# Miniprotein binders against q6w4x9r395to579: the designs that were tried, part 191

Target 1, 185 residues: q6w4x9r395to579
Amino acid sequence: GHCSLEGGSFVTTFDARPYRFHGTCTYILLQSPQLPEDGALMAVYDKSGVSHSETSLVAVVYLSRQDKIVISQDEVVTNNGEAKWLPYKTRNITVFRQTSTHLQMATSFGLELVVQLRPIFQAYVTVGPQFRGQTRGLCGNFNGDTTDDFTTSMGIAEGTASLFVDSWRAGNCPAALERETDPCS

## First folded at step 14 (miniprotein)

Design se75
Fold by ESMFold2-Fast, scan of step 14:
Order: C-alpha cells, then structure tokens, then sequence
Structure se75 (fold): chain B 185 residues (1-185), chain A 89 residues (1-89)
C-alpha cells in the first residue's frame, strides 16, 4: 500500500482516502506492530511562508529504540541527533539520494519512504502486504475500507479530518483546522 | 545557514522525544521518561548553541531568532519535566 503527503497539506491514506488539514505540529503518520523495536513514522508540519492559512510538510521522522532519523526539507539528515552524510546505512535502514531531487529511506522490514525535496517537499510511504489492517496514524488503517480511515488514536471513527488529525499529534501544539474545498474551485 | 538548519532538526527531534517522555510518564515508566527527557535536554541544549553561533556568525534571518526563543522555552520545559520525574524515582 501507498500513502502520500503532497502539495504541502494534502494526504492520501493507504486506502486511497484524500483529505487536507491546517496544522503546525508533529503528527504520527504510521504506527504498526510490524515496525521493529517500537518503530513509528512521523510528519512535521509548519506554516508555509507568509500565509497564515496554509501549512506544509517540513520534515519526516522515523523513531525506534535503535534509530531516530530525521529528514528535512533543507536536506539535513540526522540519526540520533547527529548529521549524516549520504549514503547512510544502518543494519536495517539505508538513506540515500535516489535522484537529484529525491531521497529514499529503504528498510529491511517492509517500509519505504521517498521524499521529494524540490520544488515542493513531499513524502511517499510504501508498506508491504504484512502491514494490511495493522497500521494506525495519518495514513489510515489499511483495511480496504475508506469509511473508517479517520480512526483516532482512541479508536473512534470520525467524520471529519480535523478531529482525526488532532488525535495523532506528537507534541503540545495548536489544534488542526478542517480544510474545506478550495474557495477558487 | 547550515547551523540554523541543523538546530531546527534537533529542535523537532527534541519535541518528539519530550512527547514520548510524557507518554512514558503517564504509563508509570519513570525510568524511561527520565532517559527520554535527558536525551531531549541534550538535543535542545545543542540546538540552542547552534542557533546562538549562527546569530554570532551573522545570521540575521528572523526565523533563527524565533528558533532560539522556541528552543530556550523547550529547554525550560525539559528541566521542569525532569524535576517532576525525579520525584517519582
């Protein structure tokens, strides 16, 4: 399955449910018992430019007992708080430059992350079939049903994105705002 | 530029580790909460030093000053949290 974080504030879940939100926080993107050593993937969102109504993806974080990897829009890659030169390899994770505008984090446990650096910072998450029905977070539950993709951290299915997104905050941050359709169309 | 960019990344990691520390504290895992908070404290202190050095070297970007203020605020929160956890150890 595939989950994408595109256009600054758009998310498409593993079950292909699209939504968007306004928020300045770190959010849990993916949690699963299939991730080794209590692993979790997180997404950092911050305000975009001068516009106070827009927020965008600025970094992706992979946390486990062994590794604490951050990949930022500024092409800074750290593990456990230390800057790393690419290619960077651990036992189960390799971070490398896939193209002039893309970085990839490949793993041995069925998770792949591709980050687009330019022109807009975006992330693409791929998980293997072992993750089916076993994911939680902004990318949804990967169960083949989009009607419960907004399942909060407390296990409640919400009808709106803002309450869903707020439940997955990994920080003491402001509440997210629901993103209605673009007023220009 | 490199100093500010690295400081911002360290700030984001410290925020996440503090959130993990708070979750561990709520679960009664005081040793784990202490360990995570100490790690976050080290990261935030380093972020502050990097931001201060960037300003000293001529970085006039207002985002750098904002980052320094945010990092200093988080450092105080970490210190208070560690004191709170220490009472439960």
Amino acid sequence: as target 1 above (185 residues)
Amino acid sequence: DTLRKLARVLYWLAVVLMWEAERAFEAGNFEEAFRLAEEAGELIEFAIKLAEEAIKEGDTDPETEELLKEAEKLAKEVERFIAKVAEEL
Scores: ipSAE 0.774, ipTM 0.899, lowest interface PAE 0.7, mean pLDDT 85
Fold by OpenDDE base, second read of step 15:
Structure se75 (fold): chain B 185 residues (1-185), chain A 89 residues (1-89)
Amino acid sequence: as target 1 above (185 residues)
Amino acid sequence: DTLRKLARVLYWLAVVLMWEAERAFEAGNFEEAFRLAEEAGELIEFAIKLAEEAIKEGDTDPETEELLKEAEKLAKEVERFIAKVAEEL
């Protein structure tokens, strides 16, 4: 499954459903029992301009009981807040520079993250087949059905992205604005 | 600029940790809640220091001041939460 966060406010789920939202919060991208130590992948969105529609992805966070990794445009921060030189390696996770503009987080448990740093901060999440039907968050449920991707944290299927996205907030923040559009348009 | 950016990253991480702490608390996992909150507290304090240092070094960007205010607010919330959790331990 491939999930993408592109263009500042566009998301394509593991099931290839595209949608758009504007929010200034941290959101759960991916939760799964397949992630060790209660791991979760999260996306941090912040304002990029004056208007409410000017929001963008600014960081990706992987959090588990053992690991804390924040990938932002300029810094990779882990654990106690120290900026790390790459490559950074833990037991199951390696973060390294893939290209001059791309970072990669590789794992031993079937999660891979590629982050484009420039010119636009974008993220690409890949999960193995073992994750099928076992994912939750903004990246959807990876069950091959796009119609139920907007399942909230409470297990309710929503017809619009706004309530769906809001249900996956990891913090106090304003309600997300929703406009369903093709990220490639 | 660098200090502000790092401070912001730490702020985000602290926010996430506090969210996890709150979830742990709601689940009755008070020890975990406490641990996470303490870590959040450390990070947010570091963020505050970095933001303050940035200002001292001549960072006049309004965003830095805003970050500092937000971080200070979060720090207070963390402290209150830690106190709440401690009562359950």
Scores: ipSAE 0.467, ipTM 0.778, lowest interface PAE 1.1, mean pLDDT 91

Design se76
Fold by ESMFold2-Fast, scan of step 14:
Order: structure tokens, then sequence, then C-alpha cells
Structure se76 (fold): chain B 185 residues (1-185), chain A 89 residues (1-89)
């Protein structure tokens, strides 16, 4: 399955449900028992100077007991707080420059992350079939049904994206807001 | 500026580790909570030093001053949390 974080505030889940939000926080993008060593993929959103979006994706974090990888919009790649030159390889994870504008994090456990650095920072998450029905977070539950894609961290299906997004905060941050669209834009 | 960019990354990682530490504490895993908070403290101390160095080298971007204030606030939160965890060990 495929999940995307695009255009500063748009998310498309593994079940292809699109939504958007306004928020400045780190959010759990993907949790799964298929990720080794209590692994989780997270997305950092912060204030944006681009377009009509007031907040945008600024970094992606892969966190496990052994690895704490951060890939930022400024092309800073760290593991456990130490800056790394690319290509960077561990036993199960390799981070490398796929193109002049894209970095890739490839893993041995069925997770692949591609980030677009320019012209705007965006992220694309691919998971293997073993993740079907086994995912939680902003990318949804990957069960083939979009009606429960807003399942919160407490297991409750919500009708509003902002309540869903708030339940996946990984930090003490302000509540997320639905993106307000100017009717005359 | 490279110093500010690295400091911001360390700040984001420290925030995540503190969230993990709080979850460990709520679950009664006090040793895990202590280790995570200690790691977050080391990261935030480094972020503060990097931000201070950037300012000393002429970085006048308001975002750098904001980062320093955010990092100093988080450093105090880490110290309070570690003291709280120590009471349970």
Amino acid sequence: as target 1 above (185 residues)
Amino acid sequence: DTLRKLARVLYWLAVVLMWEAERAFEAGNFEEAFRLAEEAGELIERAIKLAEEAIKEGDTDPETEELLKEAEKLAKEVERFIAKVAEEL
C-alpha cells in the first residue's frame, strides 16, 4: 500500500482517503507490529511560508529502540542525534539520494520512504502486503475500507479529520484545526 | 545556516523522546522513562549550544531566537520530568 503527504497539508491514506489539516506537532504516521523493535514512522509539521498553507511537513522521523532517524526539509539526516553523510547504511535501513531532489529510506522489513526535498517537502510511504490491516496512524488502517480511516489512537472512528489527527500527536502541542478555505480563493 | 538547521532537528527528536518517556512513565516503566528523558536532555543541551553558537556567529533570524527559547523551555521540562521519575525509582 501507498500513503502520501503532499502540498504542505494533504494526506492520502493507504486506503486512498484524502484529507487535510492545520497543525504544528509531530504526528504518528505509521505504527505496526510488522515494524521491528517497536518501530514507528512520524511526521513533523511546523509553520510554513509557502502557498496558502500555514503549516507543512518539515521532517520525517523513523523511531525504534536502535534507530532514531530524522530526515528534514533542509537535507539534514541524523541517526540518534548524529548527522550522517549519504549513503548511510545500518543492518536493516539504508538512506540514500535517489535523485537530485529525492531521498529514499529503504528497509529490510517491508517499509519504504521517499521524500521529495524540492520544490516542496513531501513524503511517500510504501508498505508491503504483510502490513494489510496491521497499520495505525495518519496513514490509516490499510484494511480496504475508507469509512474507518479516521480511527483514533483510542480505536474510535471519528467524522472529523482534526479529532483524528489530534489523537495521533507525539508531543505536547496545540490541537489541530480543519483547514479553512477562503470561498473566494 | 547549518548550526540552526541541526539544532532544530535535535529539538524535534528531543520532543519525540520526551513523549515516549511520558508514555513509558504512564505505563510504569520507570527505568525506560528515565533513559529516554536522559537522552532527550542530552539532545536538548546540544540544541541550545548550537543555537547559541549560531547567534554568536551573526545569525539574526528570529526563528533562531525562537528555537533557543523553545529548547530552553524543553530543557526545564526534561529536568522536572527526570526529578519526577527519580521519585519512582
Scores: ipSAE 0.776, ipTM 0.900, lowest interface PAE 0.7, mean pLDDT 85
Fold by OpenDDE base, second read of step 15:
Structure se76 (fold): chain B 185 residues (1-185), chain A 89 residues (1-89)
Amino acid sequence: as target 1 above (185 residues)
Amino acid sequence: DTLRKLARVLYWLAVVLMWEAERAFEAGNFEEAFRLAEEAGELIERAIKLAEEAIKEGDTDPETEELLKEAEKLAKEVERFIAKVAEEL
């Protein structure tokens, strides 16, 4: 499964459902029992301009009981908040520079993250087949059905992205604004 | 600029940790909630210090001041939460 966060406010789920939202919060991208130690992947969105529609992805966070990794445009911060030189390696996770503009987080448990740092901060999440039907968050449920991707944290299927996205907030923040559009348009 | 950027990252991490702490609390895992909140507190304090340092060094970007305010707000929330959790331990 491939999930993408592109163009500042566009998301394509593992099931290839595209949608758009504007929010200034941290959101759960991916939760799964397949992630060790209660692991979760999160996306941090912040304002990029004056208007409410000017929001963008600014960081990706992987958090588990053992690992804390924040990938931002300028810094990779781990554990106690120290900026790390790359490559950074833990037991199951390696963060390294893939290209001059791309970072990669590789794992031993079937999660891969590629982050484009410039010119636009974008993220690409890949999960193995073992994750099928076992994912939750903004990246959807990876079950091959796009119609139920907007399942909230409470297990309710929503017809619009706003309530769906809001249900996956990882903090106190304003409600997300929705505009469902094709990220490639 | 560098200080502000790092401070922002620490702030984001603290927010996430507090979210986890709250979830732990709701699940009745008070020890874990406490641990996470304490860690969040440490990070947010560092964020505050970095932001303050940036300002002292001449960072006049309004975003830095805003970050500082947000971080201070979060710090207070963390403190209150820690106190709440401590009552359950």
Scores: ipSAE 0.495, ipTM 0.790, lowest interface PAE 1.2, mean pLDDT 92

Design se77
Fold by ESMFold2-Fast, scan of step 14:
Structure se77 (fold): chain B 185 residues (1-185), chain A 89 residues (1-89)
Amino acid sequence: as target 1 above (185 residues)
Amino acid sequence: DTLRKLARVLYWLAVVLMWEAERAFEAGNFEEAFRLAEEAGELIEYAIKLAEEAIKEGDTDPETEELLKEAEKLAKQVERFIAKVAEEL
């Protein structure tokens, strides 16, 4: 399965449920027992100058006990607080330039991240089948059912994206606003 | 320019580490909370030094001044959190 963070504020979950929101915070994108050393993928959103989008993705963070990788829209890549030249390799993770506008983080544990740097910062998350039904966060639960993709950090299925997104905040941030209502969902 | 961009990345990492430290504290994992907060403190101190150096080198961008203020505020939060965690160790 794949999850995408596109167009400043749009997210498509692993079960292909699209939504959008307005928020300035770091959000938990993916948590799973399949990630080693309590690993988690996080997305940083900040105010955007892009038309029709008040906030946009500005960085992606992969956090574990061993590695603390940040990839930013400014092409800064760090691990454990130290700037790294690409290609950068650890035992289980390799970060490299896939194209002039894309960076890739490949792992040995079934997670792959591709970020588009230009013209707008975007992220694409791919997970192997071992993650099915074992994910939580903004990318959804990967259980093949889109009706419960807005499952909060407390295990409650919400009808709106804003309450769902707020439950996955990693910090004391303002409440997210749902930019578009979805009366059919 | 490079100094500010690196400082911003370090700030974001420090924020997430503090979030993890707070959750470890709530779970009663005081040694883990202390370790994460200490790491966040080192990152934020480095971010402050980078932002200050950028300003000294002629960076007059309001975003750099804002980052420095945000980083200094987080540094104080880290110090208060570490003191709180130390009471449980």
Scores: ipSAE 0.767, ipTM 0.894, lowest interface PAE 0.7, mean pLDDT 85
Fold by OpenDDE base, second read of step 15:
Structure se77 (fold): chain B 185 residues (1-185), chain A 89 residues (1-89)
Amino acid sequence: as target 1 above (185 residues)
Amino acid sequence: DTLRKLARVLYWLAVVLMWEAERAFEAGNFEEAFRLAEEAGELIEYAIKLAEEAIKEGDTDPETEELLKEAEKLAKQVERFIAKVAEEL
């Protein structure tokens, strides 16, 4: 499964459903029993301009009981808030520079993350087949059905992205604005 | 610029940790809630320090001041939460 966060406010789920939202919060991208130590992948969105519609992805966070990794455009911060030189390696996670503009987080448990740093901060999440039907968050449920991707944290299928996205907030933030748009448009 | 950027990252992490702490609290895992909140507190204090240092070094970007205010607000929230959790321990 491939999930992408592109263009500042566009998301494509594991099931290839595209949608758009504007928010200034941290959201859960991926939760799954397949992630060790209650792991979760999160996306941080912030204001990129003066308008409410000017929001963009600014960081990706992996959080578990053992690991805390924040990938931002300029910094990779882990654990005690220390900026790390790459490559950074834990027991089952490695963060390294893939190219001059791309970072990669590789794991031993079937999660891969590629982050484009420039010119636009974008993220690409890949999960193995073992994650099928066992994912939750903004990246959807990876069950091959696009119609139920907007399932909230409470297990309710929504028809629009706004309530869906808001249900996956990881903090106290304003409500997201919705505009369902093809990220390729 | 570097200090502000790092401070912002730490702020984001602190927010996430507090979210986890709150979830732990709701689940009745008070020890974990406390641990997470304490860690969030440390990070947010460090973020504040970095933001203040940036200002002292001549960072006049309004975003830095805004970050500082937000971080200070979060720090207070963390403190209140820690106190709340402590009552359940």
Scores: ipSAE 0.400, ipTM 0.752, lowest interface PAE 1.2, mean pLDDT 91

Design se78
Fold by OpenDDE base, second read of step 15:
Structure se78 (fold): chain B 185 residues (1-185), chain A 89 residues (1-89)
Amino acid sequence: as target 1 above (185 residues)
Amino acid sequence: DTLRKLARVLYWLAVVLMWEAERAFEAGNFEEAFRLAEEAGELIEYAIKLAEEAIKEGDTDPETEELLKEAEKLAKYVERFIAKVAEEL
């Protein structure tokens, strides 16, 4: 399964459903029992301009009971809040630079993350076949059905992206907006 | 190109040494951790110099600049690590 966060506010789910939203919060991108230590992948969005439609992805966070890894445009920060040199390696996760503009997070448990840092901060999530039907979050449920990808954290299917996305907020943030205007990139 | 390649090799050698240094530290082998970190420090400083020289000689490849930045980050980490280990000696 492949999930992408592109163009500042575009998401394509594991089931290949595209949608767009504008939000300024941290959202659960991927949860699954297949992730060890209650792991989760999260996406951090922030304002990129003055209008509500000017939002963009600014960081990706992997969080588990053992690890916290924050990948942003400028740095990789771990559990102690300290910026780390690359490659960063833990028991089952390695973050390393692929190119001047691309980082990769490789894992031993079937999760791969590629992050484009410049010119647009974008993220690409790959999960193994063992994740089928066992994922939740903004990347969807990876069950081959695009019609139920907007399932909320409470297990309710929503008709709009904004309500779906809002259900996956990791904190107390403003409501997401669904607009047709291009995001700031 | 040659300078960048050499700098990259030295960078990776320093990385490996620091991985070993960290393991030594975790195991309570502070003397070994210190030794390894010192060696890593030397290598990374040399890597920085080579990368800077490459740039000075006209290497405009973004990868060279990025290597320099990463090497500088590692150098700072090594310094902090050495100081940390020294407290345990």
Scores: ipSAE 0.444, ipTM 0.794, lowest interface PAE 0.9, mean pLDDT 92
Fold by ESMFold2-Fast, scan of step 14:
Structure se78 (fold): chain B 185 residues (1-185), chain A 89 residues (1-89)
Amino acid sequence: as target 1 above (185 residues)
Amino acid sequence: DTLRKLARVLYWLAVVLMWEAERAFEAGNFEEAFRLAEEAGELIEYAIKLAEEAIKEGDTDPETEELLKEAEKLAKYVERFIAKVAEEL
C-alpha cells in the first residue's frame, strides 16, 4: 500500500482516502507490529512562512530502538543525532539521493519512504502486503475499507479528520487549527 | 547555515524522544523513561550549543533566536521530567 503527504498538509491513506488537516506538531504516520524494534514513522509539521494559517511538512522521522533517522526539508539527514552524508547505510536501512530533488529511504522490512525536497517538501510511504490490516496512524489501518480510516489512537472510528489527526499527535502541541476557526467550537 | 539546520533537526528529535519518555512513564517503565529523557537532554543541549554558535557567527535570523528559546524551554522541561522519573526509581 501507498500513503502520501503532499501540498503542505494533504494526506491520502493506504486505503486511498484523501483528507487535509491543519496543525503544527509531530504526528505518528505509521505504527505496526511489522516494524522491527518498536519502529514508528512520524511527520513533523510547522507553520508556513508566508501564512500562519497554513501548515506544511518539514521533516520525517523513523524511530526505533536501534535507529533514530530524521530527514528534513533542508536536506539534513541524521541518525541518532549525528549528521550523515549520503548514501548512508545501516544494517537494515539505506538513505540515498534518488534524483536531484528526491531522497529515498529503503528498508529490509517492507517499508519505503521517498521524500520530494523541491519545490515543496512531500513524502510518499510504501508498505508491503504483510502490513495489511496491521497499521495505525495518519496513513490509516490498511484493511481495504475506507470507512474506518479515521481510527484514532484510542481505537475509535471517527467521522471527521480533525479528531483523528489530533489523536495521533506525538507531543504536547496546540490543537488542530481547524477547531480554532470554527465559531461553534 | 548548517549549524541552525542541524540544531533544528536535533530539536525535533528531542521532542519525539520526550514523547516516547512520557509514554514509558505512563506505562510504569521508569527505567526506559529515564534513559529516553537523558538522551533527549543530550540532544537538546547540543542543539542549544549549535544555535548559540550560529548566532555568534553572525546568524541574525529571528527563526534562530526563536529556536534557541524553544530549545531552552525544552531543556528545562527535560530537567524537571528527569527529576520526576528519578523520584520513582
Scores: ipSAE 0.728, ipTM 0.882, lowest interface PAE 0.9, mean pLDDT 83

Design se79
Fold by ESMFold2-Fast, scan of step 14:
Structure se79 (fold): chain B 185 residues (1-185), chain A 89 residues (1-89)
Amino acid sequence: as target 1 above (185 residues)
Amino acid sequence: DTLRKLARVLYWLAVVLMFEAERAFEAGNFEEAFRLAEEAGELIEYAIKLAEEAIKEGDTDPETEELLKEAEKLAKEVERFIAKVAEEL
């Protein structure tokens, strides 16, 4: 299955459900018992200057007990807080430059990530068939049914993308003022 | 430029580790929560030093000063969380 994060704010789930994602936070993209050592893939979004999107993907994080890999739009790759030169290889993960505009993270456990660096930072997630019905997060549940792709972190199927996305928020992201009652105007 | 970019990445990783630390704390895994928060603390201190060095070396991007403020705020949150976890150990 394939999940994509494109055009700054668009997501297509593993079950091919498209939705538009707007937000500034780190979000859980993929959690699965198929990922070794409590692994998870996360996506970092921030405000963008892109004319057709108010938010954009700026980094992807793969987090496990052994590895804490960050790949950023600025071509910074770290593992466990240390900058790495490419190609970078561990026992189960290799990060390398696939083309002049793309980086790839290949794994031994059925997960592949490709990031487009230019002209717009984008991510493409591929998972093997062993992940079917065993995924959670922004990429959906990969069960062959698009009607429950908006299953929140609490296990509730929502009808709107906004409640779904907010449930997968990771980190202390301050909300905008509820009333927007003048810090500037 | 490289210093600011690395500091930003370390900041994002520290945020993620704090989220995982809070999840571990809620699950009663206090030793795991402590370890994750200590790692986040080291990362955020390093991010602060990198951002300060970038400014010292002539980085005039306003995002660098904003990153420094965000990192300093997170460092205080990490310190408070570690104190809270220590009470449960």
Scores: ipSAE 0.690, ipTM 0.865, lowest interface PAE 1.1, mean pLDDT 83

Design se8
Fold by OpenDDE base, second read of step 15:
Structure se8 (fold): chain B 185 residues (1-185), chain A 89 residues (1-89)
Amino acid sequence: as target 1 above (185 residues)
Amino acid sequence: DTLRKFARVLYWLAVVLMWEAERAFEAGNFEEAFRLAEEAGELIEYAIKLAEEAIKEGDTDPETEELLKEAEKLAKEVERFIAKVAEEL
């Protein structure tokens, strides 16, 4: 399964459902029992301009009981709030520079993350087949059905992205705004 | 600019940790809630320090001041939460 966060506010789920939203919060991208130690992948969105519609992805966070990794445009922060030189390696996670503009987080448990740093901060999440039907969050449920991707944290299928996205907030934040999906934006 | 950016990252992480702490608390995992909140507190204090240092070094970007305000607000929330959790331990 491939999930992408592009263009600052565009998301494509594991089931290839595209949608767009504007929010300034941290959201759960991926939660699954397949992630060890209650692991979760999160996305941080912040204001990129003066308008409410000017929001962008600014960081990706992997959080578990054992690991804390924040990938931003300029820094990779791990446990204890320290910026690390790459490559950074833990027991089952490695963060390294893939190219001059891309970082990669590789894991031993079937999660891969590629982050484009420039010119636009974007993220690409890949999960193995063992994750099928066992994922939750903004990346959807990876069950091959796009119609139920907007399942909230409470297990309710929503028809709009705004309520779906809001249900996956990881903090106190304003409500997300749904916008028309434009793959060219 | 570098200090501000790093401070912002720490702020984001602290927010996430507090979210996890609150979830732990709601689940009755008070020890875990406390641990996470303490860690969030450390990070947010560091973020504040970095933001203040940036300002001291001449960072006049309004975003830095905004970050500082937000971080200070979060720090207070963390403190209150820690106190609440401590009562359950």
Scores: ipSAE 0.401, ipTM 0.749, lowest interface PAE 1.3, mean pLDDT 91
Fold by ESMFold2-Fast, scan of step 14:
Structure se8 (fold): chain B 185 residues (1-185), chain A 89 residues (1-89)
Amino acid sequence: as target 1 above (185 residues)
Amino acid sequence: DTLRKFARVLYWLAVVLMWEAERAFEAGNFEEAFRLAEEAGELIEYAIKLAEEAIKEGDTDPETEELLKEAEKLAKEVERFIAKVAEEL
């Protein structure tokens, strides 16, 4: 399955449900028992644009008991608070430059992350079939049904993206605002 | 420029570690909460040092001063949290 964080504030879940939001916080993108050492993937959103009225993805964090990897829009890559030169390899994770504008984090456990650095910071998450029905977070539950993609951290299926997004905050942040996904409105 | 970008990344990691520390505290895992908060404290102190060095070296970007203020605020929150956790150890 594939989940994308594009155009600053758009998200498409593993079950292909699109939504967008306005928020300045770190959010849990993906939690799963399939991730080793209590691993989780997180996304940092902050103010963007001339008026600062919009918010955009600014960093992605992979957090586990052993590794604390941050990849930022400024092409700063750290693990456990130390800056790393690419390619950077651990036992189960490799971060490297895929193209002049893209970095990739490849893992041995069925998770792959690609970030686009330019012209706009964007992230693409790929998970293997072992993750089906085993994911939670902003990328959805990967169960083949889009109607319950807004399942909150408390296990409740919500009808609105804003309540869903707020339930996945990893921090004391302001409440997110829902955005229209229809560009014609 | 480079110092501010690095300091910002350390700040984001410290925020995440404090979130984990608070969750550990709520679960009654006080030793884990203390360890995570101490790690967050070290990161935020380093971020403050980097931001101060950037300003000293001529960085006049308002975002650098904003980062320094945010990092100083988080450092105080970390200190208060560690004091709270210490009462349970």
Scores: ipSAE 0.758, ipTM 0.890, lowest interface PAE 0.8, mean pLDDT 85

Design se80
Fold by OpenDDE base, second read of step 15:
Structure se80 (fold): chain B 185 residues (1-185), chain A 89 residues (1-89)
Amino acid sequence: as target 1 above (185 residues)
Amino acid sequence: DTLRKLARVLYWLAVVLMYEAERAFEAGNFEEAFRLAEEAGELIEYAIKLAEEAIKEGDTDPETEELLKEAEKLAKEVERFIAKVAEEL
């Protein structure tokens, strides 16, 4: 399964459903029992301009009981807030520079993350087949059905992205705005 | 610029940790909630320090001041939460 966060406010789920939203919050991208130590992947969106529609992805966070990794445009921070030189390696996770503009987080448990740093901060999440039907968050449920990708944290299928996205907030933030648009348009 | 950027990253991490702390609390995992909140507190204090240092070094970007305000607000929330959790331990 491949999930992408592109263009500042566009998301394509593991099931290849594209949608758009504007929010200034941290959201859960991926939760799964397949992630060790209650691991979760999160996306941080912030203001990129003056208007409510000017929001963009600014960081990706992987958090578990064992690991804390924040990938931003300029910094990779782990644990107690120390900025790390790459490559950074833990027991199951390695963060390294893939190219001059791309970072990669590789794991031993079937999660891969590629982050484009420039010119636009974008993220690409890949999960193995063992994750099928066992994912939750903005990246969807990876069950091959695009119609139920907007399942909220409470297990309710929504028809629009706004309530879906809001249900996956990892903090107290304003409600998200939505425009269901193809991220490739 | 570098200090502000790092401070912002730490702020984001603190927010995430507090979210997890709250979830732990709701699940009745008070020890974990406390641990996470304490860590969030440390990070947010560090973020505040970095933001303040940036300002002292001549960072005049309004974003830095805004970050500082947000971080201070979060720090207070963390403190209140820690106190709440401590009552359950």
Scores: ipSAE 0.371, ipTM 0.733, lowest interface PAE 1.3, mean pLDDT 91
Fold by ESMFold2-Fast, scan of step 14:
Structure se80 (fold): chain B 185 residues (1-185), chain A 89 residues (1-89)
Amino acid sequence: as target 1 above (185 residues)
Amino acid sequence: DTLRKLARVLYWLAVVLMYEAERAFEAGNFEEAFRLAEEAGELIEYAIKLAEEAIKEGDTDPETEELLKEAEKLAKEVERFIAKVAEEL
């Protein structure tokens, strides 16, 4: 399955449910028992560099007991707080430059992350079939049913994105605002 | 420029580790909560030093001053959390 974080604040879940929000926080993007050593993927959103009326993805974090990888919009890659030159390899994870504008984090456990650096920072998450029905977070539950893609961290299916997004905050942040569509002008 | 960018990344990682520390604390795993908070403290201290160094070297970007302020606030939150966890050990 495929989950995308595009256009600053748009998200498409593994079950292809699109939504958007306005928020400045770190959010849990993906948690799963299929990730080794209590691994989780997180997304950092902050005010847009062009206009503070919008928020944008600014970094992606992969956190586990062994690895704490951050990939930022400024092309800074760290693991456990130390800056790394690419390609960077661990036993199960490789971070490398896929193209002049894209970085890739490949893993041995069925997770792949591609980030676009320019013209805007975007992320694309791919998970293998073993993750089906076993994901939680902003990318949804990957169960083939879009009606429960807004399942909160407490296991409750919500009808709106704002409560769903707020339940996946990983920090002391303001509540997110639901943004169904951009203003015309 | 480079110093500020690295400091910002360290700040984001420290925030994530504090979230994990609080989850460990709520689960009753006080040793894990302490370890994560100590790690967050080291990261935020380094982020503050990098931001201060950037300013001293002529970084006039308002975002750098804002980062320093945010990092100093988080450092105090980390200190309070560690003190709270120590009560349970």
Scores: ipSAE 0.772, ipTM 0.898, lowest interface PAE 0.7, mean pLDDT 85

